VH-VL binders against o27280. Designs and how they scored, part 344

Target 1, 266 residues: o27280
Amino acid sequence: MDSMNVPEVLEIKRIVEESESVKTFIFSWDFRREVRPGQFVMVWDFRDEKPMSVSLIDPVRSEIGISIRRVGEFTDRVHGLSEGDLLGIRGPYGRGFELMGRDILLVGGGIGMAPLAALADEATARGMRVDALVAARTADELLFLDRLEAAGVNISTCTDDGSCGFKGFAHERLLTLEENHDMAAVCGPEPMMFQVMRILDERDVPAQLSLERYMKCAVGICGQCCLDDTGFRVCAEGPVFWSQELSRVREFGRYRRDPAGRRVPW
Below, E stands for the ipSAE of ESMFold2; O stands for the ipSAE of OpenDDE; V2 stands for 0.75 times the mean of E and O plus 0.25 times the DockQ between their complexes.

## First folded at step 14 (VH-VL)

Design P41 (framework fv_azirkitug; at its last look DockQ between E and O 0.93; V2 from the best seeds 0.00; counts 0 for: pae E 2.9 > 2)
Fold by OpenDDE, look of step 15:
Structure P41 (fold): chain C 266 residues (1-266), chain A 121 residues (1-121), chain B 107 residues (1-107)
Amino acid sequence: as target 1 above (266 residues)
Amino acid sequence: EVQLVESGGGLVQPGGSLKLSCAASGFTFRTYDMYWVRQASGKGLEWVARIRTKAHSYATYYADAVKGRFTISRDDSKNMVYLQMNSLKTEDTAVYYCVRPSYYEGYFDVWGQGTLVTVSS
Amino acid sequence: ETVVTQSPATLSLSPGERATLSCRASQSVGSYLHWFQQKPGQAPRLLIHDASNRATRVPARFSGSGSGTDFTLTISSLEPEDFATYFCQQWESFPLTFGQGTKLEIK
């Protein structure tokens, strides 16, 4: 009905505290507008607009969830909202994850688990076996564990401080796992993703990775989210990329761009 | 394993008080709203109370039948939910269940074994 | 409040037969209708959520259908362990309300 590029003002139906820094905002959604795991929406608080991954896709309840980490002024404002308050949502945008095979590995770090949680729901609904490596700095920052468990996901946890599961980084934990999967989906800190991708490539496991960049237009026009050498626009060609695509992206795992577009090393 | 275990039920006289406890384990308790549901013998189920999470300032809600008499509370540090029942009536006689909703609060997916409260003179 | 009414109150059938249980809401609850199974001395067990979705470990012989105000729980072929009381419950609005139950007993 309405253009996907016009923000729709939606009421926050529910707010779930995922962690101290992450909240999930649930909205009614008209599923005539399809949304896929890995896609993002632009969230507008009537002052600023930011891209956010969809973490919940519930066609049964006609709802979507957006998980937002508190990291700055915009997210501070959003985290101050209550159920019943309004937000502008436009989208979805970008390329989502593709599912293939029977066994899928999800590797997520921090808020990166948001799109992977949605993917997990879809994969399990399709009868796929889903293994998830969930990583965070500390146990209290691990996201969606109960949700994933309820969906039938086999969970392995990893924390930097060892407060839960494997002590170390996701790629280190991955090295200890001998099982290969038909496909992997990865989302989290870019350095993590970079290391994980290398391991998966060595194991000949097809992998998709979701990148995070500053996006302004979400429609591939402004170029703010362009990746060096390839010209890939994260909002248009991504945010989900195949490992083969990212292998062509020189900046991947090495540096990013700040809001002003300046190169900043990881 | 996800588990809810109620305790504190017993026999009490009309006008008396009783406090029920529910111990939760096997899940991230703090992220869930918690509910009490009761069932009189041979009767249907009745929602009694709801307590929200810290993010919602631990807001509480009650069925009309128990408003002003019952108080639901929680201790996230102990993974406990409580039901303080005052001014008990004979009609409050029931098995009281501690109940967890689904992750995003769509349906009741986990029930305790229940604890029997009998109000009788 | 939304009143939820089940029918019949009692259903007597034999193993192998098909059971059909009805649940009606006084106003539309969309798909926010759930079914529970309860055996004597046990807590209710989630059977169907959101009108038509089987809960974990629920056999395929159980199915739910309906939307709005009229809902149906169907057991295609009754097993001995299926004889119990079944409750429907709406989660469209507070207060949450349950049906009075249908007792499925063996003929």
Scores: ipSAE 0.791, ipTM 0.903, lowest interface PAE 0.7, mean pLDDT 95
Fold by ESMFold2-Fast, scan of step 14:
Structure P41 (fold): chain C 266 residues (1-266), chain A 121 residues (1-121), chain B 107 residues (1-107)
Amino acid sequence: as target 1 above (266 residues)
Amino acid sequence: EVQLVESGGGLVQPGGSLKLSCAASGFTFRTYDMYWVRQASGKGLEWVARIRTKAHSYATYYADAVKGRFTISRDDSKNMVYLQMNSLKTEDTAVYYCVRPSYYEGYFDVWGQGTLVTVSS
Amino acid sequence: ETVVTQSPATLSLSPGERATLSCRASQSVGSYLHWFQQKPGQAPRLLIHDASNRATRVPARFSGSGSGTDFTLTISSLEPEDFATYFCQQWESFPLTFGQGTKLEIK
C-alpha cells in the first residue's frame, strides 16, 4: 500500500498512435502490484501530474498501457516524448469494473473506450460474449476497433457525422439494438453516458459507468472528488459506479462545473 | 476480413531489381509497424525489414544481409507497404511474406500468402 | 544476435501420441518466444505467443511452456492435421530470429 502513493519512474517501452490525437504509452509493470480494468494511475511528467485510466493490462508481457488524448499543455508535452523517455507513475487508484454473467455490452465514446478496451480483454479471457458499441464524432476518432476485433469482440460503430457505421449518437444506436445482456459497462462523455444509462435502466440491464472527469482531484493524502447530491468520493468510491447509484445524481449528464465551481450545461 | 496480399515477385537475374507490394485491408493500417520476412526453400524464416508508423517518423530497420540493398516504405493513404530490392543475389531467392505484428507489437499475428522471388541467370 | 535452436529436426509419431518440441535461445529472451505452424504451400500460422498464450482458434491440445532460454511446445494428442513444420521465434532483441524448424511427420 505505501508504495502506491509514491511515483515510480518508468521508461516508456512502446508508443502506439491510436489516432491523430490519442497515443498509448506502454510500460513494464510488476504485477505484484495488481491492476484491474477501470482503475487509473497518476501520470507525472516531472512538472505536472494528471490521472489517466489504464487501457492495457497484460500480465503475460508484464506490461500496462495508458492511453492519452492531446487536450492541453500537459498532454502536449507527454505526446512529444519518445520510446526510452521517462514518466512517473503512481497507483493504481479507484475500484475497477466487476464482471458478471455470460454477456456484456460495452458502450464507449471517444477516449472512454480506453478503460473499456482493458475490460474487453478481461471479459473475453473469462469466456464472456462481448458486444461493443463504439461511438465518436468522426470515423478517425473511433478507437481500438482492431484491438477489440483481435480480442473476439462483436463491434457496432456510430459517428455523429455518419462517416462510419450508424449516423447519430450512441444512445440512438443503442435503441436499435435488441439483444439482452447480463450487464453493461459505459465510459465516455457524461451526456452520452446519462442517455445510455437511462435506456439500460429501462431494459433492466445492470450497468457500470466510469466517471473520468472526477479523477482530476485525486491526491494520495489530500484532495476530494464528490458527486453533487450523494457525496460519493470518486477517487475512493469510484471512478466506476453502478447505474442505480448515478440515477439519483441530478448533475450527472446535465451539468458540468466551470473553474469557479458553478453549474453550467454541457 | 483482415488480409495482406503480396505481389511483384518473379524471376530476375543477379544484379537486377524487383519491387514487392503488399496490399492491406480490413484493419487500420496506419497504426501498425509492418514487416517483411522471407523463407528460402527448405530453410527457416528470416526477418528482412521493418517500417514504423508516422508517430515514429517511418523509421526503418534491416537485417544485415539486405542492408544497403533493400528499402522498405509505406503509403498509408493506399494501405500499402513496399520492399524495393536492388542488387539482388542468388541467396535472396525466397518466398517473401508481408507480416503484421500484434496490436501493441511483440509477435507476428497476420501473414500474407507470400510471393516467390527467384534470383537466377 | 540471439540464436534460437530447435530440436529434433524431425519427429516421427502416430496420431494420438504426445509431441514435445524444444527450442533453446543462446541468451535469455524472458517469455518473448512464439511458436508457429506451417503446412506445405502455406504461410506460417501463429500458435502460441509469449511462451504459453494460445492464439485465437488454436485447439486446446496445443500448449507452450518455458522461460529464459528453454522452451517447449506440447501437442497432447496428435490429430492428422497437426503433421506440419513448427518454428519458434524470439522477440527479445533485434534482429528477430527464428529456429530452423521441427518437422512432425507420420510414423
Scores: ipSAE 0.724, ipTM 0.865, lowest interface PAE 1.5, mean pLDDT 89
Fold by ESMFold2, look of step 15:
Structure P41 (fold): chain C 266 residues (1-266), chain A 121 residues (1-121), chain B 107 residues (1-107)
Amino acid sequence: as target 1 above (266 residues)
Amino acid sequence: EVQLVESGGGLVQPGGSLKLSCAASGFTFRTYDMYWVRQASGKGLEWVARIRTKAHSYATYYADAVKGRFTISRDDSKNMVYLQMNSLKTEDTAVYYCVRPSYYEGYFDVWGQGTLVTVSS
Amino acid sequence: ETVVTQSPATLSLSPGERATLSCRASQSVGSYLHWFQQKPGQAPRLLIHDASNRATRVPARFSGSGSGTDFTLTISSLEPEDFATYFCQQWESFPLTFGQGTKLEIK
């Protein structure tokens, strides 16, 4: 039995290029270590360690998948790896999504679709109706469309440039969708999540939103993932929060923090 | 609607050549490895070739029976898979299927209708 | 190379009966064993993947079981459209290999 606080070194079993900037890395996984959609792992490349959401949970094949967007030095190095190469993984950590009712709406922006793809698989396996709004800047950056369709998910798309589906922002497309959902799950850029949360609150749809913060310890000790007004630690009390929990957080959707802890506008 | 449509089959003499084509539609072709599988009349199925995605440098793999004679290739801009068949033998006579695997691989998901290749004098 | 052997070669049954088809691999394939249906003049159709998972739009009367080397496809109550040839196929290792088929025919 491995400790959750020490990375386990795992072989990359498969790599899929989801887009030019996003790859999914698949590993064998012993499911005695339970994993739920919305939880995250710390990925270690033997130099640095970053949190990544789990995008595939497959107990039948004993596999998990981690989707990683190339955005900097760490992710550039990870994207340069091949099948058979090694990565360290510790976790899973955090509070995952809770499913309720029969009809769920997923709203994902960019890489934020990763944890929602895992949730979609669980929801469809339970016999729920799943609608997904998949958002990106361009058509080529829409993630997981074939996978979601194969799972029986009803997909709506929007792109900033109009190259696929609705031209505009996710919250604008949301206004034109059916309002008959029992719950929603939201993950993506924080400004998008704020606007989507406002619409869902007005519709009285319970919503869970997944936040991203700079993290080091993943168990709530170091304080790098704290939210200002509540004392919530994203790694311990989140990353998934109910909309009611986030309504008490002044910084949500208004600013972010740089690595030095300073407030920076979105 | 996901579709695979093979073409280019026909009658050819032993030692001859044919090039099979497979047109893909209804899915994000560039993210899938692609396969050829064949079936001789009234017989079982035999895997022939595999070509990987751009992320894997389009690596190719072949069954022993066709190594050095067949070449699989793809054109992601046209959503096409090809099978160049050289030095054909009578035992190559079969229906050839273009096949798509599951999204993260592990089983064959979608099959084309097949194209018949007959090698005889 | 992993040899996949199916039995029986031919199974003669009537509509409404339960069909049990067997597939054996020459070495362990874990759960990477898949079942296909093929009707005359048609391409194969995926029924069961990863030993026991029903593919989309496949009727609930089809079920798969097994792991390692021994696998079973069960059709709980045969319908007229189920009389066809069934293949199993392993994806543990290359070359990917198929069984030679079980022909399910009407008695």
Scores: ipSAE 0.464, ipTM 0.776, lowest interface PAE 2.9, mean pLDDT 88
ESMFold2 (binder alone), look of step 15: mean pLDDT 94; pTM 0.950

Design P42 (framework fv_azirkitug)
Fold by ESMFold2-Fast, scan of step 14:
Order: sequence, then structure tokens, then C-alpha cells
Structure P42 (fold): chain C 266 residues (1-266), chain A 121 residues (1-121), chain B 107 residues (1-107)
Amino acid sequence: as target 1 above (266 residues)
Amino acid sequence: EVQLVESGGGLVQPGGSLKLSCAASGFTFRTYDMYWVRQASGKGLEWVARIRTKTNSYATYYADAVKGRFTISRDDSKNMVYLQMNSLKTEDTAVYYCVRPSYYEGYFDVWGQGTLVTVSS
Amino acid sequence: ETVVTQSPATLSLSPGERATLSCRASQSVGSYLHWFQQKPGQAPRLLIHDASNRATRVPARFSGSGSGTDFTLTISSLEPEDFATYFCQQWESFPLTFGQGTKLEIK
């Protein structure tokens, strides 16, 4: 049907500051329209529309949450909103994460923890053991630690500056962690995801990775969502991909594309 | 380990004042709204006050029974929440609990052990 | 103000028996009803949140059901440590309100 392609104007029920640069916006949601961790919605402020990953999926409370990092004009305007204000939401779109096995490793960098936090909730509800490696530049940029702890997740942290947990990058910390997970899910900067994927491949741990690339179109008809070698459209085929699918993409981890389609190194 | 530790309770005369303190540890205190809930001996629980985070301008809310007499406040630099109680009545006699809600609000998740306030002549 | 009423006031049962505790709200609270256990001299302990979701480290014998105005807490097979006072609480509207409690005592 067409209802998921028409924005619903929803009231912001709650705003939670996750960090100085990240806020979670919570809305009532009718779960007759299912949402899965790893999917995204289009957020419309009545001027511009941008894709945002769903970070909270709570069918018991009939709520979804969308975590938004301040990055530019659109997100600055949205961050200026208050509880009771309105936003347009359409979707969900994209493939969600698949869960398998008994034990899952989550590896998240920065805002990439947002879709992984929703996945952690689903995995713990299914009785899985969840280990999360949460990475950021500094302690102040680590996201969802208290939320993950409340969900019963086993947490490891790393920061570039050593202000919390391991001093170093996610892939360096991963080398010191247990190797016996049934699957992994990874979301963060592409260079981080590439290094993590390589380690997980060597450990024979199947991994799903979420690509939060710049997207112009939510309905999967925009060419800028395509990956170089495979023709995958992130908004139609992704944003979640298995590591074996990404291993054949030359672009992954090496460069991105600007709005004009030009290759820009990470 | 997530902990809330109340202090400041005691015996006070009607019309007197008392300030309760709650020390929080083991979580990112500044991101949570904080609540006070009280319980009179052999009675049910009664919500008293709520203070929001900096993102919501530290907005405060009170039960009708305590409006104008009690003030909730917080110091995020010290991980403390306070309840200043003025013009105390015998009906305010209760164990006072400092309470943290669930992440994103909606239910009371973590309770302190409580501090007893007795208002008696 | 949403009034929350619990019944019975006191429930006398033996270990191994099933306990059923009721909570009624004066107006619909959706699924925003929670159950707490309290032992003498202790703070309340969250058992069930949002009508039917068991809190972490709460034994499987505890379950909740209901929606709107009528809610039930069930303990499938009572253990000695389950004899305590149980409170329900709504979070649909402010002021937040609690039931008067059900005392579960050994018969």
C-alpha cells in the first residue's frame, strides 16, 4: 500500500539528550506498521527530508525513537525543537538486521550505536547473550551505555584518547575480546567497519554491517545510493548487508561519494 | 553498580524545615529525570516531586499536597538530587525514596533505600 | 486524577499455591501499569513494567496481564520469599498514582 510513502505528522513526545551532539526524539507509533532494527525512516521538518535510523522500537509502549546527530542545517533545526512540536515521519525503509544463534557481538562507533541499541533490545528480548563494543573519539561521545547496561548487555568501551575504557580504535580493542560469537552486527564510520569486518571474517563470525551513507531518495530510485561494483542501492537493498556481500565492493572502507557522485576518501 | 543513597531524614517539629539529599552513582546522572516518592507507615506509595534534565530546562513538578512547600533541585556536577521541605505537617511523616526512572522514562527502575522523616511535636 | 484500586487487601495462601492479584484504574491507562514488591524495611522492587514485561532478574513465576482499566499480577507457584506487599502504579497521567497494596501472607 501507499501509506508508508506518505509522511505522518507526529508529535514529539519526549526528547532525550544522549550527548552534546545527539538527541533521541520519541514518537507514538502504530505497530500495525512493523519496524525492525536496522531500518530507517525519512524525517521531514516541513522544509527538508533526511533519512534517520530507528534507535528505539518499543511495541509495548507503542513508541519509536529516532536518534539524530547535529551535522548540518537540517539537524540543527531539528535539535532546536521541543516536546510537543511536530515532525513528519515516513517509512520504515530498508532491510533490518537478522538475528541468529545464541551470542551476538555489536560493534558501534559514534551515532552508529543508534540502530545497534534497537538491535540490542531485540536480541536481549530473545534471550541472546549480547556483547557490545562501543567506540568513540572521547568518553563524552560514547552513546547508550546506561541504556545497554539496563538491557543486560555486556559492555566494552574504547576511546581514541583513552578517556574511557581501552585507549585506541574499535578494531584494536576487538583483537583483545572473546572470539566465540555466533554473529556480529557493526555500524559506524566505514573505515572502522572495514577493519572490524576483516577481523570477524578471519574468526569465521558472520557479520551484518549497516551503511549510513548519504541518500537523496527514500524509495530506492536514486542512483547516488548505488555501490560501485555491485549495483546495490543502499535505500533499496540495504542499509544492512552481510559481510560476504560487502567483501565484493571495492568502494567499501576506501571512499565515499559527495552529492555530485564524486569519490571522496574517508 | 547503580546506586541511590538518601540522607537528611530525621525528627522535626510541625512548621519546621528539612533538606533531603540523594547521591547517585554508577550511571550518567545528568541524562535522567529524578523523582521523589514517599510512603507513610503502613500506607501506599505517593509520588512527591519530579525534576527534569538540562535539556528540558530543569523543569519541576509537584504533587498537590506539597506544592509551595517542597522544592526539588539537582546538581549534575555532584550527581546529587535534593528535596527541600518547608512548612512541614504531621501528614508529611513518611519514608522518602529517591527514584530513577527507566531509560526514556515510563516506569520507576531504581529506588534508594529511603530516609525516614518524622514530623511530630 | 487517576485512582488505582487493588484487591484483595490481604491474600492468605500457602507456599506452592497460585496467587492472583488485581488492580483497577478509574480510567484507561493503556498498558502503562507497573507492579512492585515490597518487603518490610525495604524499598519497593520493580517486578512487572508496562502490564506484562518482567523486569530483569525477576523469576519466571511472576507474570502480568491486562490493559485499559483491569490488570492482574500472577505468581504461578508461591515461594517463601514471595510473601510481601504488592503495589500497582499507573504512569499514563500525572500525578503518578499507586494502589493501596495487597498483602500476601502465609496461611
Scores: ipSAE 0.689, ipTM 0.845, lowest interface PAE 1.6, mean pLDDT 88

Design P43 (framework fv_azirkitug; at its last look DockQ between E and O 0.84; V2 from the best seeds 0.00; counts 0 for: pae E 3.3 > 2)
Fold by ESMFold2, look of step 15:
Structure P43 (fold): chain C 266 residues (1-266), chain A 121 residues (1-121), chain B 107 residues (1-107)
Amino acid sequence: as target 1 above (266 residues)
Amino acid sequence: EVQLVESGGGLVQPGGSLKLSCAASGFSFRTYDMYWVRQASGKGLEWVARIRTKANSYATYYADAVKGRFTISRDDSKNMVYLQMNSLKTEDTAVYYCVRPSYYEGYFDVWGQGTLVTVSS
Amino acid sequence: ETVVTQSPATLSLSPGERATLSCRASQSVGSYLHWFQQKPGQAPRLLIHDASNRATRVPARFSGSGSGTDFTLTISSLEPEDFATYFCQQWESFPLTFGQGTKLEIK
């Protein structure tokens, strides 16, 4: 069981309820299989298999954490599990974030904060200054605030309904923030990422954005994760892309694809 | 600022009861397991009790020395942890600390100031 | 249960000297060994977690090392505020256990 394409059956070591809809599942992990922030794993519940963000990477404790939002039948079943129960994990897969400079901006919407929380840990461990803009629809959906604060991250919040921090969208809050970063990392709803990317491009801030698409194979064979105009496979060439790579992609921010590959509006 | 403030300590007779309270503020209390740790005068630290989150059905755990006599509880709506201490013994005399673990657990990172319990006849 | 034993019980040193405090577990605790400082009349303060990771705002003169059963806390050059009692604590298994403490006192 050395191959990353075969699920390893792992015991759930700890479950943390991050919000009413998001739980983090923590597993022991052999770091001979290196994991980078922005990479993903395929989670197998012995019936179905879905890609999930790695939100905690701790080589010292030999642990990884996987944050899962309850959105359907598969995630409902996984949320019903307890510590000691088993899940299959294969991976990691994909291209992770690259850190540069001394000052990084993180912009996360909803569950998109999961890979950014892992990146924040790495950035602070390198001695970088980390600013995070954490966005959600409501205050109760803002993720990882305590964790980010404990790591020394400078947090700004926004909520659609104004229940916490700035009332409005992430890109609107971003316009009111300082423009002194060496790079940015962005993950969240694709319409949010499109608007944020435009602002960062105007500011000449190098940006990396993490995309999520429907996946079946995770190794680039089946084509379900392909981007329209470039043939980029989210599972192989992504999920993290530089903003200049995405600027060539017509579908980014315009529509999404269902499991059959059909274009569906946002 | 993250704070834990204990109260409810005092002098009691052996066989008596006390209820300790811990008020938490400055963090998302409901996501953390919570702990009591005690220290007899001039002595080391001893873990007393643990209460888990709602996600783990508020499960409770106790050191052998206090099983059956102490009950830990929590009220997530008020950000409170409690320790009901019954059938107190002179050996229970200590400063009692309310303690928060690290975010995903694994070490103690925030301690209250402590509240003194003296069991003496 | 895992017994944690500290050595020495008391260490008498002067400011500017190096202090070395030892902690031994009766069974392997991997890297799940933590160090605390306690000054008189105060609650314990976390110094080192997971054997070697310095907690926030802990001065660089504090360092931890070790794994398995044997662990060391080193204070490279003692400052007057460092004279206190130091505890180690394991979190590999329940019951969670602390060492009996090392009192670092001024000579």
Scores: ipSAE 0.437, ipTM 0.763, lowest interface PAE 3.3, mean pLDDT 88
Fold by OpenDDE, look of step 15:
Structure P43 (fold): chain C 266 residues (1-266), chain A 121 residues (1-121), chain B 107 residues (1-107)
Amino acid sequence: as target 1 above (266 residues)
Amino acid sequence: EVQLVESGGGLVQPGGSLKLSCAASGFSFRTYDMYWVRQASGKGLEWVARIRTKANSYATYYADAVKGRFTISRDDSKNMVYLQMNSLKTEDTAVYYCVRPSYYEGYFDVWGQGTLVTVSS
Amino acid sequence: ETVVTQSPATLSLSPGERATLSCRASQSVGSYLHWFQQKPGQAPRLLIHDASNRATRVPARFSGSGSGTDFTLTISSLEPEDFATYFCQQWESFPLTFGQGTKLEIK
């Protein structure tokens, strides 16, 4: 087996169109290399490299899926690929989600549902009760609904425009839910995650949140993904963090870094 | 509720043509490949055709027995899948099922109730 | 193409008995073997996928095993509603192929 730090050139086995802007690329995977929900891989198109969350983990078929949202030049190129084309994949990297308890709440926004979908599969396979709050701007941007339903997940939807489910934001919907869970996993826009975390903390629900940052090396060396003021590296100590950890992170929910490393407010 | 409803079956003479339709509801139709599977009376099941999603250029595949005679198509805007059957033969007599595969996975998880096609002189 | 053969063609048993159905592929299909249940006048119903995974709402008395070329569907204790025809199907390669079926009938 090649080193996890060397990209392995893999053939795209299948491409699934999740939405207008999101595609899932499926690859054969040697599960001797363990991968956990919440971890990410570095995707290399032989020109550039970007971190992407693992959205599918299928040990039965020896496959993984990577969901990619079309947002820039790199992803434009990748979205132009076809089955049979090649990509470089290295990893997985980072700390994934931990499951505990019997009842789990997933709160996801947009592409943030990618790692949560993988987590949902694992949780349901373990016999856990899974509730998922899936949020998006519009109904057309809601991801993985059929997949989650098939897995036995209880889904609640939330859209900014009210085109599907609750009209409003995820944290607003969460406030309307009375039930507490043993654990929550959250991934999406950071402002969303920030608000959701506050609510969960008030309810004494243990929560894990997956952060997104620009990551270059993925191995905790370059420091591009360091968080103020803790110095946590999203690629090494994360991307999944406990709420208690993030409570120490001044940066969380307040600002991010651009590709050049400059601070940009949310 | 996830549902597939076939229509268009009937009696047709050998050499004739028939077009089957399948209406999908209750799921994100555009994200799924769609299949036709047929079953002759008292016989086994036979895969007939497959159509891919837009992301895969709507690529189509056929069983050898129907290649050149049948055409599978889809309309994502209407959540419809079709099977145009030309040059029908007596051996094409069967119940035709519209079938959805599982999400990401390679097994048939949703079947319509089927529509009967009878080819007889 | 991969030929899938089921045995026996017919299985006569009584409620409460254990049923064992076999499915053999002409070449290795890995774990990509699925089982369907079909009752008269109805469409096939997914029972087991990927050799050993019960589909949603399938009772625990149903189990699948095997890999490669030889697969088995087991019903630990037959219920009256279990008497039907069972098909296996491989999804290793195209064309997708089904077994000829095993009819489970009441003795």
Scores: ipSAE 0.778, ipTM 0.904, lowest interface PAE 0.7, mean pLDDT 95
Fold by ESMFold2-Fast, scan of step 14:
Structure P43 (fold): chain C 266 residues (1-266), chain A 121 residues (1-121), chain B 107 residues (1-107)
Amino acid sequence: as target 1 above (266 residues)
Amino acid sequence: EVQLVESGGGLVQPGGSLKLSCAASGFSFRTYDMYWVRQASGKGLEWVARIRTKANSYATYYADAVKGRFTISRDDSKNMVYLQMNSLKTEDTAVYYCVRPSYYEGYFDVWGQGTLVTVSS
Amino acid sequence: ETVVTQSPATLSLSPGERATLSCRASQSVGSYLHWFQQKPGQAPRLLIHDASNRATRVPARFSGSGSGTDFTLTISSLEPEDFATYFCQQWESFPLTFGQGTKLEIK
């Protein structure tokens, strides 16, 4: 039997409040089922099932972590849970990040730092130099700074309101950073990722970007998903894409789809 | 720069009280459980108390030797953790360390310099 | 309560020699055992966490091994700064417990 498609009821071992709106839930995990940074799991609260990126992969402790931002009814219910409570976990799903070269730039916005924090752990374990640009609206919404520092990551921050680090957006901060990298990984709001990708392309830095909106399609919940122009089935190929793949997609950073399937500008 | 600075130690008579303070800086204090660990002369290290974060309702835990006499508390707005020690016994004489665990818990990674508490006549 | 016992209480060696320190738990702690170094007048310093993982900036001569109830800290070739007291500590169950320490002395 495909154990990957069978939900396991797991006990919440630890809960860490990353910010007022984000909590990380930690579970014991049997690493006979491999998990890679950039992959996601389906989290089941016995009413609804939602995709969540894996934010901690710790084979030494036999644990995984899932970081969840409070944005609606499902996430409000999950945030109300306590250590010892149960959640269903199915997966992992999707393709993870690939690491290459000697140095990597991570650019994360808000909850997009969750899969990038797991990637940072793997990159540092491989002996890579890791630089992270962590972006948020305010200082209180910057995620994983202490965790990244403990891992030996070189951190730059920016906030929209200027409450921590550079005052401005991630792409504006990136323009002031001149270091070249062998690769980059980017995760955050799609407009941010689009602007960051353009700068990395001009610098000839290959980038991987994680698109949260396509995780449902990857497990077949929404049926059929297709990116414009290329005919990509993102349900089979996401959520992580190379910048070269996304450059062929007119929708990326420009349009989203409403429930009726119509193009709507960001 | 991550720092933990303890204060409030001193000489007190049996049955007396002391309140220890620990000032934290250089990290997001609110996201960490905080611990007190003590070390008596001739004895090893001994865990004393633990206070959890807001996400875990500031739950507190104590070693049996101090339960009912000691109270751990925190003030996230000031980046402070405290240890109120009542009904002190000569056996409570020790250097008291304020300790931060690893991110997501599991081992102690940052220790203060300690503050000496002496309980004698 | 999980009792943690260290042996020997004192180990007398010369610089350049190999040191082997033992730690035993009264019940299984999995790999949730950590090693600390302490010099007189100083706070403990983390050396090894989770049985075998070296902490940041800890020299390669320090290594940890073991699982379950029996654990070992090895210093492959002693340097003068290594003569200190070493403590093991379990984090499998509460209350958290430490060994009584092994004092490493110059012979």
Scores: ipSAE 0.739, ipTM 0.869, lowest interface PAE 1.2, mean pLDDT 89
ESMFold2 (binder alone), look of step 15: mean pLDDT 94; pTM 0.950

